# VH-VL binders against UPF0598 protein C8orf82 homolog: the designs that were tried, part 8

Target 1, 218 residues: UPF0598 protein C8orf82 homolog, of Mus musculus (Mouse) (q8ve95)
Amino acid sequence: MWPPSGAVRNLALVLARSQRARTCSGVERVSYTQGQSPEPRTREYFYYVDHQGQLFLDDSKMKNFITCFKDLQFLVTFFSRLRPNHSGRYEASFPFLSLCGRERNFLRCEDRPVVFTHLLASDSESPRLSYCGGGEALAIPFEPARLLPLAANGRLYHPAPERAGGVGLVRSALAFELSACFEYGPSSPTVPSHVHWQGRRIALTMDLAPLLPAAPPP

## First folded at step 20 (VH-VL; from k1 with heavy chain Y57W R98K)

Design f6
Fold by ESMFold2, last read:
Structure f6 (fold): chain C 218 residues (1-218), chain A 124 residues (1-124), chain B 107 residues (1-107)
Amino acid sequence: as target 1 above (218 residues)
Amino acid sequence: QVQLVQPGAEVKKPGTSVKLSCKASGYTFTSYWMHWVRQAPGQGLEWIGEINPSGGWKNYNQKFKGRATLTVDKSTSTAYMELSSLRSEDTAVYYCAKEPGWSSGYRSYGMDVWGQGTLLTVSS
Amino acid sequence: DIVMTQSPDSLAMSLGERVTLNCKASQSVDTYVSWYQQKPGQSPKLLIYWASKLESGVPDRFSGSGSATDFTLTISSVQAEDVADYHCQQYKDWPLTFGQGTKLEIK
């Protein structure tokens, strides 16, 4: 969840709409300690997922390819148990929660908690999209008709599990590969109307649009 | 070099209290949960509780509720376990053990570093 | 409390044999199981966490497997230095609980 651009303390947001605007004061910050136990028999951790589907501790000073979590078992466990945060704790700042054993894992996202990274196929199976580094264990059927290109931010979206918000982001490298299959209509030169897939011309349904925020992700 | 140093032995009478220490070195004491585990002679391991030195958060095994108290001294990087109303069946080796945390690419679990243990003998 | 039950209580093996130690939980603990080695007179040493993840510095002849309620620790070719008690431990829920242990000896 991103704040509206009208905040008084976000001067850089007025000019460039950058993430530096969201770090301008302690009022915009949520206070926590990794590993905290605010009640008996609790253990809380805080995470962040970027637009490339890379998972980090939320308070990591460096968030890049080197510092992201890569362990397959952890990623599969984390994302397979992801749910909307209804815990009564940190709901405004961390919209998602993953309950992993004794751990109550809060998640906030640059865009969507599900970020599709690869298109998977085998000789005996239909194509599937994998997300967040989980390979086959975090994969869903590819639905080319339901790809949603969003002109406002230049990003591509696809259906995702309902428990994780119903819509996921297609990471930029994969979106670029898929863009070769798009066909544009006469009234929309920058937003495709059809996708060509496996010898078929398929009209884009655009049925995911209501699930996306009214304002583009910053 | 991560180390947890404990005194070798304590001898106490039934009905008294003991406060066992665990001195940590070689890592950031406040960043990791500390556990206390005991082992009676010839028996298995029994979890007493855990403490986080940063916020002082604690969880206890209900078996020890009201008798065990976990504390820390952040300035000396030392964890303490106090056990009151001692009984003969409290005779055991008492270990402190560190929980791991985060590593590049994965989350580690378990109790990765143990003290050498303090032998507590409770006898009349 | 989740009860962890190990079997066998003890066993004696020849050098080079494959050893399988079992641990059963009284209810599902998913994969939240660790294994510890405790040599005579020493503190426990972490071998395996998350049912199957090898701790740094542990020889690769050790492996773990299992989920839900049934877990195994395997030593593919037992060596003299493997004489120890072996403990499984669940960390799915509080209180953390250990199995009673399995004593491994060499014939």
Scores: ipSAE 0.744, ipTM 0.889, lowest interface PAE 1.2, mean pLDDT 87
Fold by ESMFold2, fold request of step 21:
Structure f6 (fold): chain C 218 residues (1-218), chain A 124 residues (1-124), chain B 107 residues (1-107)
Amino acid sequence: as target 1 above (218 residues)
Amino acid sequence: QVQLVQPGAEVKKPGTSVKLSCKASGYTFTSYWMHWVRQAPGQGLEWIGEINPSGGWKNYNQKFKGRATLTVDKSTSTAYMELSSLRSEDTAVYYCAKEPGWSSGYRSYGMDVWGQGTLLTVSS
Amino acid sequence: DIVMTQSPDSLAMSLGERVTLNCKASQSVDTYVSWYQQKPGQSPKLLIYWASKLESGVPDRFSGSGSATDFTLTISSVQAEDVADYHCQQYKDWPLTFGQGTKLEIK
């Protein structure tokens, strides 16, 4: 018969390994091969987007400005078809999916799959934010009232297309430019209460806050 | 210098099988999908199937499912297409063709390198 | 299967003329179309992919356009070396399919 301490030790090791696997799944590389076809008439590829909005092959040894994808047609095609990964495959490691013809493109992110890089000049109703290197083809109306500064990580967020998770990261360089427009109230010395935009004083809605998990550790 | 080398011709009788070869050089054989395409005399191009040498994954045109078998030999960088139960209608030039992939920040498509083709003649 | 239909079947042009070759898909293939040149007795050579991207080493007199179902290959100024069959091909879905080709000749 199993001794009480021996049985507890064995069960704890099994549970610890299971819990460790779950807690580490986002850190370890999952097993895949670029271009795999695990079932007939499938073709799978794996990508990564960083906090600058740069897209890479997930298994690229170097991820920097030189190695990121820059082709406008590819980026627009990829990000315009982005959706949550409900395929039954790799959902934990790759939360997003881009279906491009025969390609089932899995995406994981440093922060958010949408990373706003530029404010675009416009004579229209409002300026537009472009994301992920797509220029006007990947752009949405700028909504200054819905900017969300997140104290936990020091980052700035903005509404994004629903199909891409509903919230996007403002790239740090752009966030720095926008920070000049913030006003801090007496009750919020570390988090702004208002944004000043085009001569208007606008209260921040903070309505994106419930949609964001706690900031990941550095 | 990327190159796909195929034998020039094969002659077979109806009802037999043939195994056509395609030797690759000048690139990492296991990194790219390989396609097989045929062209009957005076006719257009017809896709037979594709194989990925790294994992041996295959996709076939349904017309050839059960008759065509794609394989690779990674040690010789050679792809093979075997066609069974040959008929005179299988008389054609058979090409292998390489698909491109990623080039550090660039994604391309199509069949960028072709073999010169093997003429298969099936006759009594 | 997605059927690719090319027109015209053949075309005879004078040197220096602008040539437009057409390819129509039986259903939308977005921009997942490539074009190949096949000179007599030779294997196909990739000219265009993604409907409009010029393959490396292809002369800039070649261009491609189109989306969804209607695609064109244009040669801005035909040269004698352009005598060939031209094939369009979709890669939106399996099986990959080719058009039957357009034969280009010089008058």
Scores: ipSAE 0.711, ipTM 0.876, lowest interface PAE 1.3, mean pLDDT 87
Fold by ESMFold2, last read:
Structure f6 (fold): chain C 218 residues (1-218), chain A 124 residues (1-124), chain B 107 residues (1-107)
Amino acid sequence: as target 1 above (218 residues)
Amino acid sequence: QVQLVQPGAEVKKPGTSVKLSCKASGYTFTSYWMHWVRQAPGQGLEWIGEINPSGGWKNYNQKFKGRATLTVDKSTSTAYMELSSLRSEDTAVYYCAKEPGWSSGYRSYGMDVWGQGTLLTVSS
Amino acid sequence: DIVMTQSPDSLAMSLGERVTLNCKASQSVDTYVSWYQQKPGQSPKLLIYWASKLESGVPDRFSGSGSATDFTLTISSVQAEDVADYHCQQYKDWPLTFGQGTKLEIK
């Protein structure tokens, strides 16, 4: 939700309510065991990434900041090796795979596997977005023209590496900060038409819209 | 306090078999891979294999396939390694070792807890 | 099988000296290397995993580095209790393999 002037503060509250309301997820589980080895020379683990870019074991009973993975080297290794799951195993439930040494790590997501958490060097000529807790090691160029506000869920998206689905989610806190740069047209009071960045007025391309699912999770 | 307890010694004749035990305590036995590693006198460490107690999944060093059998007893939190057709070259200290997993939001690797080892002597 | 070759086979150091132990893999193991300390008469103790991560409770005079095929364990200031055999181990692929060890002594 990208309402016109004066409503930006309510976006963060709406998104917080959506996450709390969605915590009943037991019906989504598939049959697996962490550390399983169904074939010789295999080792399989199962992970989940939330809308804040926090990585968890998929079967963790509680998913919050205390229980998420925080080690930089692990996160960088995990997400830098992420690709679509074409392994023939768990493809419907776990659309992504991270191959880390002997580990075949399956990943499913609340929204997107890439979740941008920080804007690095925002005052420079080449600002970058970092994702999933990886700092500069998991960062890509910020492209303000390609920001995509999606009215259906009130979320903000940005280009991401093709191997990780091509589009990533901007987490709520960062989306709130960026929303101060948006401009709305007279005929478009609920969705911005332009972004103001570093003294430039830039028309939003909206070219990421075809890559997003019709009904993303709340 | 995580602990792996092994008997101190076993003596066997060539051509027989032995079943070495490793009793785990202080952690959830079924949540972690267990490894078996041996060390002949004056030699380096040699990996025998691994077992996951929850599903019974196993991988062996091919050098020992057909002679080594890894099993667990979940009710007593005990891992076993059976070695058949013993030879004098099988004289070694046999260790069990636990692989870590996840705790406090971090992932660690390696073999973080070792038993004290069982000295197997194979002689006539 | 991936062969891990350690050098030197042994060395003697004075207290407080910096020591460097080497481990070479026969093919790339990325950063999937662990180091173990084995004091006389004891079982191995994990020092380093993932080439450079210090195991909890290990003194910070120990450090690890390297990638691909060449790995180093460094002790910044050798202490008397560091007398031990040191083993590197790869866990990139099956079977897991150890180096033959390096024996560290105090002179």
Scores: ipSAE 0.688, ipTM 0.863, lowest interface PAE 1.4, mean pLDDT 87
Fold by OpenDDE, fold request of step 21:
Structure f6 (fold): chain C 218 residues (1-218), chain A 124 residues (1-124), chain B 107 residues (1-107)
Amino acid sequence: as target 1 above (218 residues)
Amino acid sequence: QVQLVQPGAEVKKPGTSVKLSCKASGYTFTSYWMHWVRQAPGQGLEWIGEINPSGGWKNYNQKFKGRATLTVDKSTSTAYMELSSLRSEDTAVYYCAKEPGWSSGYRSYGMDVWGQGTLLTVSS
Amino acid sequence: DIVMTQSPDSLAMSLGERVTLNCKASQSVDTYVSWYQQKPGQSPKLLIYWASKLESGVPDRFSGSGSATDFTLTISSVQAEDVADYHCQQYKDWPLTFGQGTKLEIK
């Protein structure tokens, strides 16, 4: 009676490559020309998103409300196709890429490529967060429990589409509005523990915290 | 005012070459792609190619590959299209056309300004 | 190559009538479509871009619609000055391609 050979289950350690949310790393001055075509049948353009969710040409001298892109169709097209840049080109300087027709649109950001700008249908049972000026077309369900206030920089974050890095910045004005709903406990006066939303007290999950860069050690 | 100026007509023999010009004015010539499009008599429009005047990057319709050459002179803001090995079928009006500019946060597409066209007649 | 097919090839309309011009792509071009008006003896003029965006200076009687493969140019009330050839174009991919054109005449 030969004892059954124990099948060594090779636990394939699926190294979950912790896709560290590609932070908009430091502006190594890379050389580029808007509309360059380094390869046949390619056009490359370079963009920047600020902390307000405004989209600019990266080389714009002035970056303000006048010079930002406002066309809804363009913004929707651009951000709906946004993904991490794995093109082998400008990955460090422009960590995101939007493929739009004949164009490779490289994107860098101040904080996150997705910036939530408006809370839509706030009085409804299904509120949505709109981002980057895309209105209803660029909106995701609002999840108040998953709001992440980061004490290190004083900013507020929310889940974003995974294709766009999984974490979005809530612009300051909206963050301020939402902060009125935060409950602070005696144990942590600087970080809220709960949010009051639509008459409910909801605990903050802080599940996005591992996806954000650790605060530089003091 | 933005303008693209082309010569009115050219007459060439089969087997020869022609170089058509397109002089641009009223905008930053190097900032926008320039297209070349032709139209045979009574026919639709046919895209030949495009050139970025800034870096000289080019894309061609494969139909014209090896025969069409796009160039620019930045100093004179002039785009050129050379077509070699001319045939009777190359008889057409040839247009240059620019892409629209980026203005006031809007991105437009297409060809917003066209030259008046050059009639090329290829005849024996 | 993406083929753009326009329909009809020609039409004659009475003044004030609604005109509908169709353009079909052989594959999806999303909304990367432009429409041009070409009057007799003139160069093409851009009317519509992004399938539905009206070019500056174009009368509001012109409108574009459609996505993916089917596109339409509409003139809500045709005028005498609208006599022209109309061309659709895709610019999603190289080479850029045009439809064969539609000739609009006024009865």
Scores: ipSAE 0.890, ipTM 0.954, lowest interface PAE 0.6, mean pLDDT 93

Design f6
Fold by ESMFold2, look of step 20:
Structure f6 (fold): chain C 218 residues (1-218), chain A 124 residues (1-124), chain B 107 residues (1-107)
Amino acid sequence: as target 1 above (218 residues)
Amino acid sequence: QVQLVQPGAEVKKPGTSVKLSCKASGYTFTSYWMHWVRQAPGQGLEWIGEINPSGGWKNYNQKFKGRATLTVDKSTSTAYMELSSLRSEDTAVYYCAKEPGWSSGYRSYGMDVWGQGTLLTVSS
Amino acid sequence: DIVMTQSPDSLAMSLGERVTLNCKASQSVDTYVSWYQQKPGQSPKLLIYWASKLESGVPDRFSGSGSATDFTLTISSVQAEDVADYHCQQYKDWPLTFGQGTKLEIK
């Protein structure tokens, strides 16, 4: 739920709390070995992307800014080759796969595989959203009308490349900045109806809503 | 101080076999793929195959499938390459080489550490 | 098998000259190319991986470039210690394959 514009600071606290993993008991763990070769001429690796858009080895002991991958060439290669996992292996636990040379790179996500981190703006030109640390090399046109505030989890979403799931998460810091631009209707004070962008009042389409999963547990 | 130590030379007759060793030190032996590459005198490099010590996974250049056997001994951190039915054209320097992986959030590639090689001479 | 073809086969250069070594793949290998230096009587040493990434401890005069099928190794100002064979190698797919090598000499 996106509160009226006067409550933006409370939304930031809710979004900050959603960064921490919440689990219910009974989650089955997945067995693998990094670099495994279960059949001839295969190499399998396992990765995780958090809600900040930081990429890690799935089994890394510490997941923080120090340990996340930062190399631009690697990130661009990884995310530009990302596809839904239809390999017959680990599909339930790792919904995405990045095929990088000899590597079958499985990916699972805290939320979405695409996480928008920055708005790359230029004067009078169409602004772009960059994702997952790729800067200009991993960027798409910003579509303010298609921003989707999702009341079920308090997060903000935007269109993403179809090969990477079609919808991406706007990371919390960027969502907080953009939330200042939202306008709420009198008949729907909990979900914004419009966004104000560059002096224009733009109606939100909400067309991404059917693409998102059910609400996370409280 | 990553090091791969190989014997300097071996001499064999055609039709016999040889088992070449590569002793690893200075790193976690089971965490990295090991490659075997040969080089005939004055010639280029030829990939024989690779082995991962953790799971025993192997891939061979098909040119050597059926004659080359890659194994490891995890207790001594030693990789082995056995070549059977030796021919004079198998005369070469045989290298083992380590593949890197990830370190502190970065990914490396290539064969970053090589042994000094074993010269195998096959002649009557 | 992906064939890696290097050119020239050999060359002799004066100290301080710029050297360009070429490597062509028989099909696209994206950027999955490494370069190795092999000094006389020594084992190969990794110089460049991923087409253009300089391995730690390699002098800045070495650089790599290229993608798909055409790759180059450049030495901006050749030194006497650069006398070696240079090998390109693809790791896009199995089997891993090397170029035939380029022999660099000083005149």
Scores: ipSAE 0.734, ipTM 0.883, lowest interface PAE 1.3, mean pLDDT 88
Fold by OpenDDE, fold request of step 21:
Structure f6 (fold): chain C 218 residues (1-218), chain A 124 residues (1-124), chain B 107 residues (1-107)
Amino acid sequence: as target 1 above (218 residues)
Amino acid sequence: QVQLVQPGAEVKKPGTSVKLSCKASGYTFTSYWMHWVRQAPGQGLEWIGEINPSGGWKNYNQKFKGRATLTVDKSTSTAYMELSSLRSEDTAVYYCAKEPGWSSGYRSYGMDVWGQGTLLTVSS
Amino acid sequence: DIVMTQSPDSLAMSLGERVTLNCKASQSVDTYVSWYQQKPGQSPKLLIYWASKLESGVPDRFSGSGSATDFTLTISSVQAEDVADYHCQQYKDWPLTFGQGTKLEIK
């Protein structure tokens, strides 16, 4: 009676590659030329998005409200096609890529590639967060329970499209407005526990916290 | 003022080559892609290729593959299109055209400035 | 190659009439479409880009619309100076391609 060979269940540790939210870490300045074509039938351009959600050419000498891209159609086209950069080119320096027609548009960001700029239809039953100047065309449902205030940097985050990294930055002006709705408990005076929204007291889930880089040790 | 200047006309025999020039002025020549487009008499426009004067990168219409060669001289801000193995069907007006620049945070597309065109006649 | 087909091939209109020119792509080109005006004996002039964006200096009687495969250039009130060939172009993919053109005449 030969004992049954124990089927070693190869627990394929599905290493859930924790898609570490690629932080726009200030990696080394790489050399590039705007409009370069390293391969046939390609054009490469390089962009930067700031903490206000303004889009610039990366090599713009001045980055301000005058020099940022404002064309709605372009912004919508650009950000609707945004994805993590897995092209094998500039992945460290430009962690995001938008494929637009004949163009490979490499993007780096100050914090997150999605920056929420406006709360739309705030008085409605279905408010939305608009991002990167795209108006109604670049908007997602507002989820007040999923707001994440980060004490380490004083910034506010919200869920973003997964294709664009899953976490978006709420620009400072909007964050300030939303902060008026936060409830602070006596046990944690610096981190809100609840948000008051449309007459409801809602607990913050903090579910985005694992997706954000841990605050550098003091 | 932004302008592209081309010679008026060229006459060539079948089987020969022609090199057409396009002199650019009034803008930074190396900043924008240059296109070449031709138009046969009474016909529509046909794209030949494009060149980035900065790095010399090129894309061609496969129809002209092996016959068309795009080059630039940065020192004179001049683009060139050479067409070899000329045929009667190559009789056309040849245009150079630049892409628009980036202005005030707006991105424009297409070909915003065209040369006056060079009439190429290929005849025996 | 993406084929751009314009219709009609030619059109004769009275002054002040509304003109509609059509351009159809063989596959989706999103909004990567431009329109050009070419007057007799002249080089093409850019009118519209991004299917609907009016080029600087172009009269507001010109407008573009459409997406994916179907595009339209409209002249709200045609003028004598609008006599020209009109060309649509796609620039979504290589090679860049033009329609065969539409000739606009005044009656």
Scores: ipSAE 0.891, ipTM 0.954, lowest interface PAE 0.6, mean pLDDT 93
Fold by ESMFold2, last read:
Structure f6 (fold): chain C 218 residues (1-218), chain A 124 residues (1-124), chain B 107 residues (1-107)
Amino acid sequence: as target 1 above (218 residues)
Amino acid sequence: QVQLVQPGAEVKKPGTSVKLSCKASGYTFTSYWMHWVRQAPGQGLEWIGEINPSGGWKNYNQKFKGRATLTVDKSTSTAYMELSSLRSEDTAVYYCAKEPGWSSGYRSYGMDVWGQGTLLTVSS
Amino acid sequence: DIVMTQSPDSLAMSLGERVTLNCKASQSVDTYVSWYQQKPGQSPKLLIYWASKLESGVPDRFSGSGSATDFTLTISSVQAEDVADYHCQQYKDWPLTFGQGTKLEIK
């Protein structure tokens, strides 16, 4: 939503030095078969999540809002069990794993495995962000001070559960709605410095920046 | 129309082997796990094992490991279950059953299509 | 192996009554349970998967519930065509295991 410019070069240098962090994107092609059993008593499946928070089979021919998974129980089960992939299998290409019964479900991401889609008015004292189609079952407290606008890709980020990478993407439609609350400082005319929320003027902490790669996933 | 077609009956003597067939039609045979389940007369269902036709991956119930062999023929869309060293207690109806996968963007489970079963009788 | 225990062993009900069939796992199987209907002389037919998801083409009088170790299949208003054996089955872990079945009859 904000263009890269000279005002954001200091943040871009920090993010470039953070490129040692694992990315969600793997190599373009990896060899697997959906439902494979590489050793006895294993069952493996491969998934992809886009920048809209839509979940697909990784090898799906068409990836759009018509073909994405929509079943609430499946989405909640999948994302509530998401962990970093430390299985020894496909770690470079599929950084996350969802362990569902007999299934080892590998996940790679266009950007982040957590994509916030809605701001929920849950008990007005603590508004919540829901992610990946899970409604209240996949929701966390909204922390406006910790919103991170990233100049390198023009996207907005927010804290996410540590088990799912610690930082999540705010879907572009939601980011646009929230952008109305941003205030830009004189030394950052292209990246906001504050957010106005519920009558308060809150300085953005930028503390999530080290968790993001220098370049966005492909 | 998704179908699993099995022969109706087989009669065998103890100590011999049998190879039961299950011909699939109406779906992409290599995309789904196939299960074998048996049912002795008047009794419950017992899982024998599973095979994936794409890579030939298999998992067996430990009770049958070493006696049961699951194979597929991709060119004829046919799954096979071979049982060796037959005993009278192997008398049962043997079913093949298809596991579902992803459909219309969501995940299904269970054994959604079953063959009619083959009655194997093992007797002198 | 995970043992699935069904109760009752058999049950006779009047048409239109509500029926509850029980299935208990020897350890937690989360929600990885399916239910099958087997009419006399026929192969099993999937009714419910994932504890509570109704298979397509199954009448809406059937429903499933439960988690962890205790599961139920409910028929809200029993019909004559519901005379069958009913099997629960876990798929949380290998080997896949079935309950011994519950026979439903109409009085």
Scores: ipSAE 0.740, ipTM 0.892, lowest interface PAE 1.3, mean pLDDT 88
Fold by ESMFold2, fold request of step 21:
Structure f6 (fold): chain C 218 residues (1-218), chain A 124 residues (1-124), chain B 107 residues (1-107)
Amino acid sequence: as target 1 above (218 residues)
Amino acid sequence: QVQLVQPGAEVKKPGTSVKLSCKASGYTFTSYWMHWVRQAPGQGLEWIGEINPSGGWKNYNQKFKGRATLTVDKSTSTAYMELSSLRSEDTAVYYCAKEPGWSSGYRSYGMDVWGQGTLLTVSS
Amino acid sequence: DIVMTQSPDSLAMSLGERVTLNCKASQSVDTYVSWYQQKPGQSPKLLIYWASKLESGVPDRFSGSGSATDFTLTISSVQAEDVADYHCQQYKDWPLTFGQGTKLEIK
């Protein structure tokens, strides 16, 4: 009798684990040179976005507010053209790509490629969240019901454009401001059940949870 | 101060070759793309190609591919453009020009520093 | 190749007048256009990049605008030192290409 072997079941398990959703990566040592042109008519650059939504050259030695990119036109162009990296180059190390004219701009992230930094005032009753320093040019409607507090890392998430991974990180300072609006259960959950917003008590949907990996890449 | 220094003039006969130099100073030579651009008398500017001194990567205007060769010498921070099989229509001023990059939160584009140009005259 | 066409070929202006120079691309170049000033006997000098960004050290009387195929360089109040050829250039795609130039003179 030839029952299925453990190797066949182990292969299926390994394949299932390798199909986890693509996330930002910092796990691989990769060799590159900023401005490289490995094939004719190519120009490649490599970028990193931190948990504050600040964009840097990936190989910058100092990554802080002084050294991050601040030019609005560059940030809007970069993040508005952000897509999953399916180029066949650096996909594991740099999960996202921004095609800007002649430049193929690879991006890796501390957490998410979209980091919401400000809640913008609006003439309508629904405010907007801006991300990655782009002001109104990089902004989406704020959806308080879809805020996702994640107990595993203590961070707050919100819907983001699907082309940029579908879920974005709320910057810690903004998350602290918003946390004042949360309502927790009477027992012991570290995760709020409701948000109080504009005089309304809104149940949190938790619908973003499947978009976050069970364990982020190292 | 960022500078690109080129020789003033060269005179060559048709059918020969020339190798024009561009000495860079005042910046990290290997961190920026270098361009070569020419201007025939009374005419506009024409892009010849570009080279990255770090990896030696190059892109040419196809009009010049097969005749133009871009090289660098990292030890002297010097870029070179060699043009072979010279013709009278190659008579022009030849410029080298540096591309900018990033500085303290900002990204710049264009060709921000130019050499003064070398006048190449091709005549019998 | 993307063709950049400038107009007019030349113009003569009085001091203090507003000058508008045009550049048209044969296909969309988004905002990947730069402008250069070339004074007689000199090499080009970068004025504008990314269609509208003023290069450091360039006087505020210069400005750029446009997107896709139609681009404009404006001098709000022309000065004597602005006598030069002006070139637009696209860097959206290879090969990089320049317009034929516009000659500006003072009457």
Scores: ipSAE 0.731, ipTM 0.886, lowest interface PAE 1.3, mean pLDDT 87

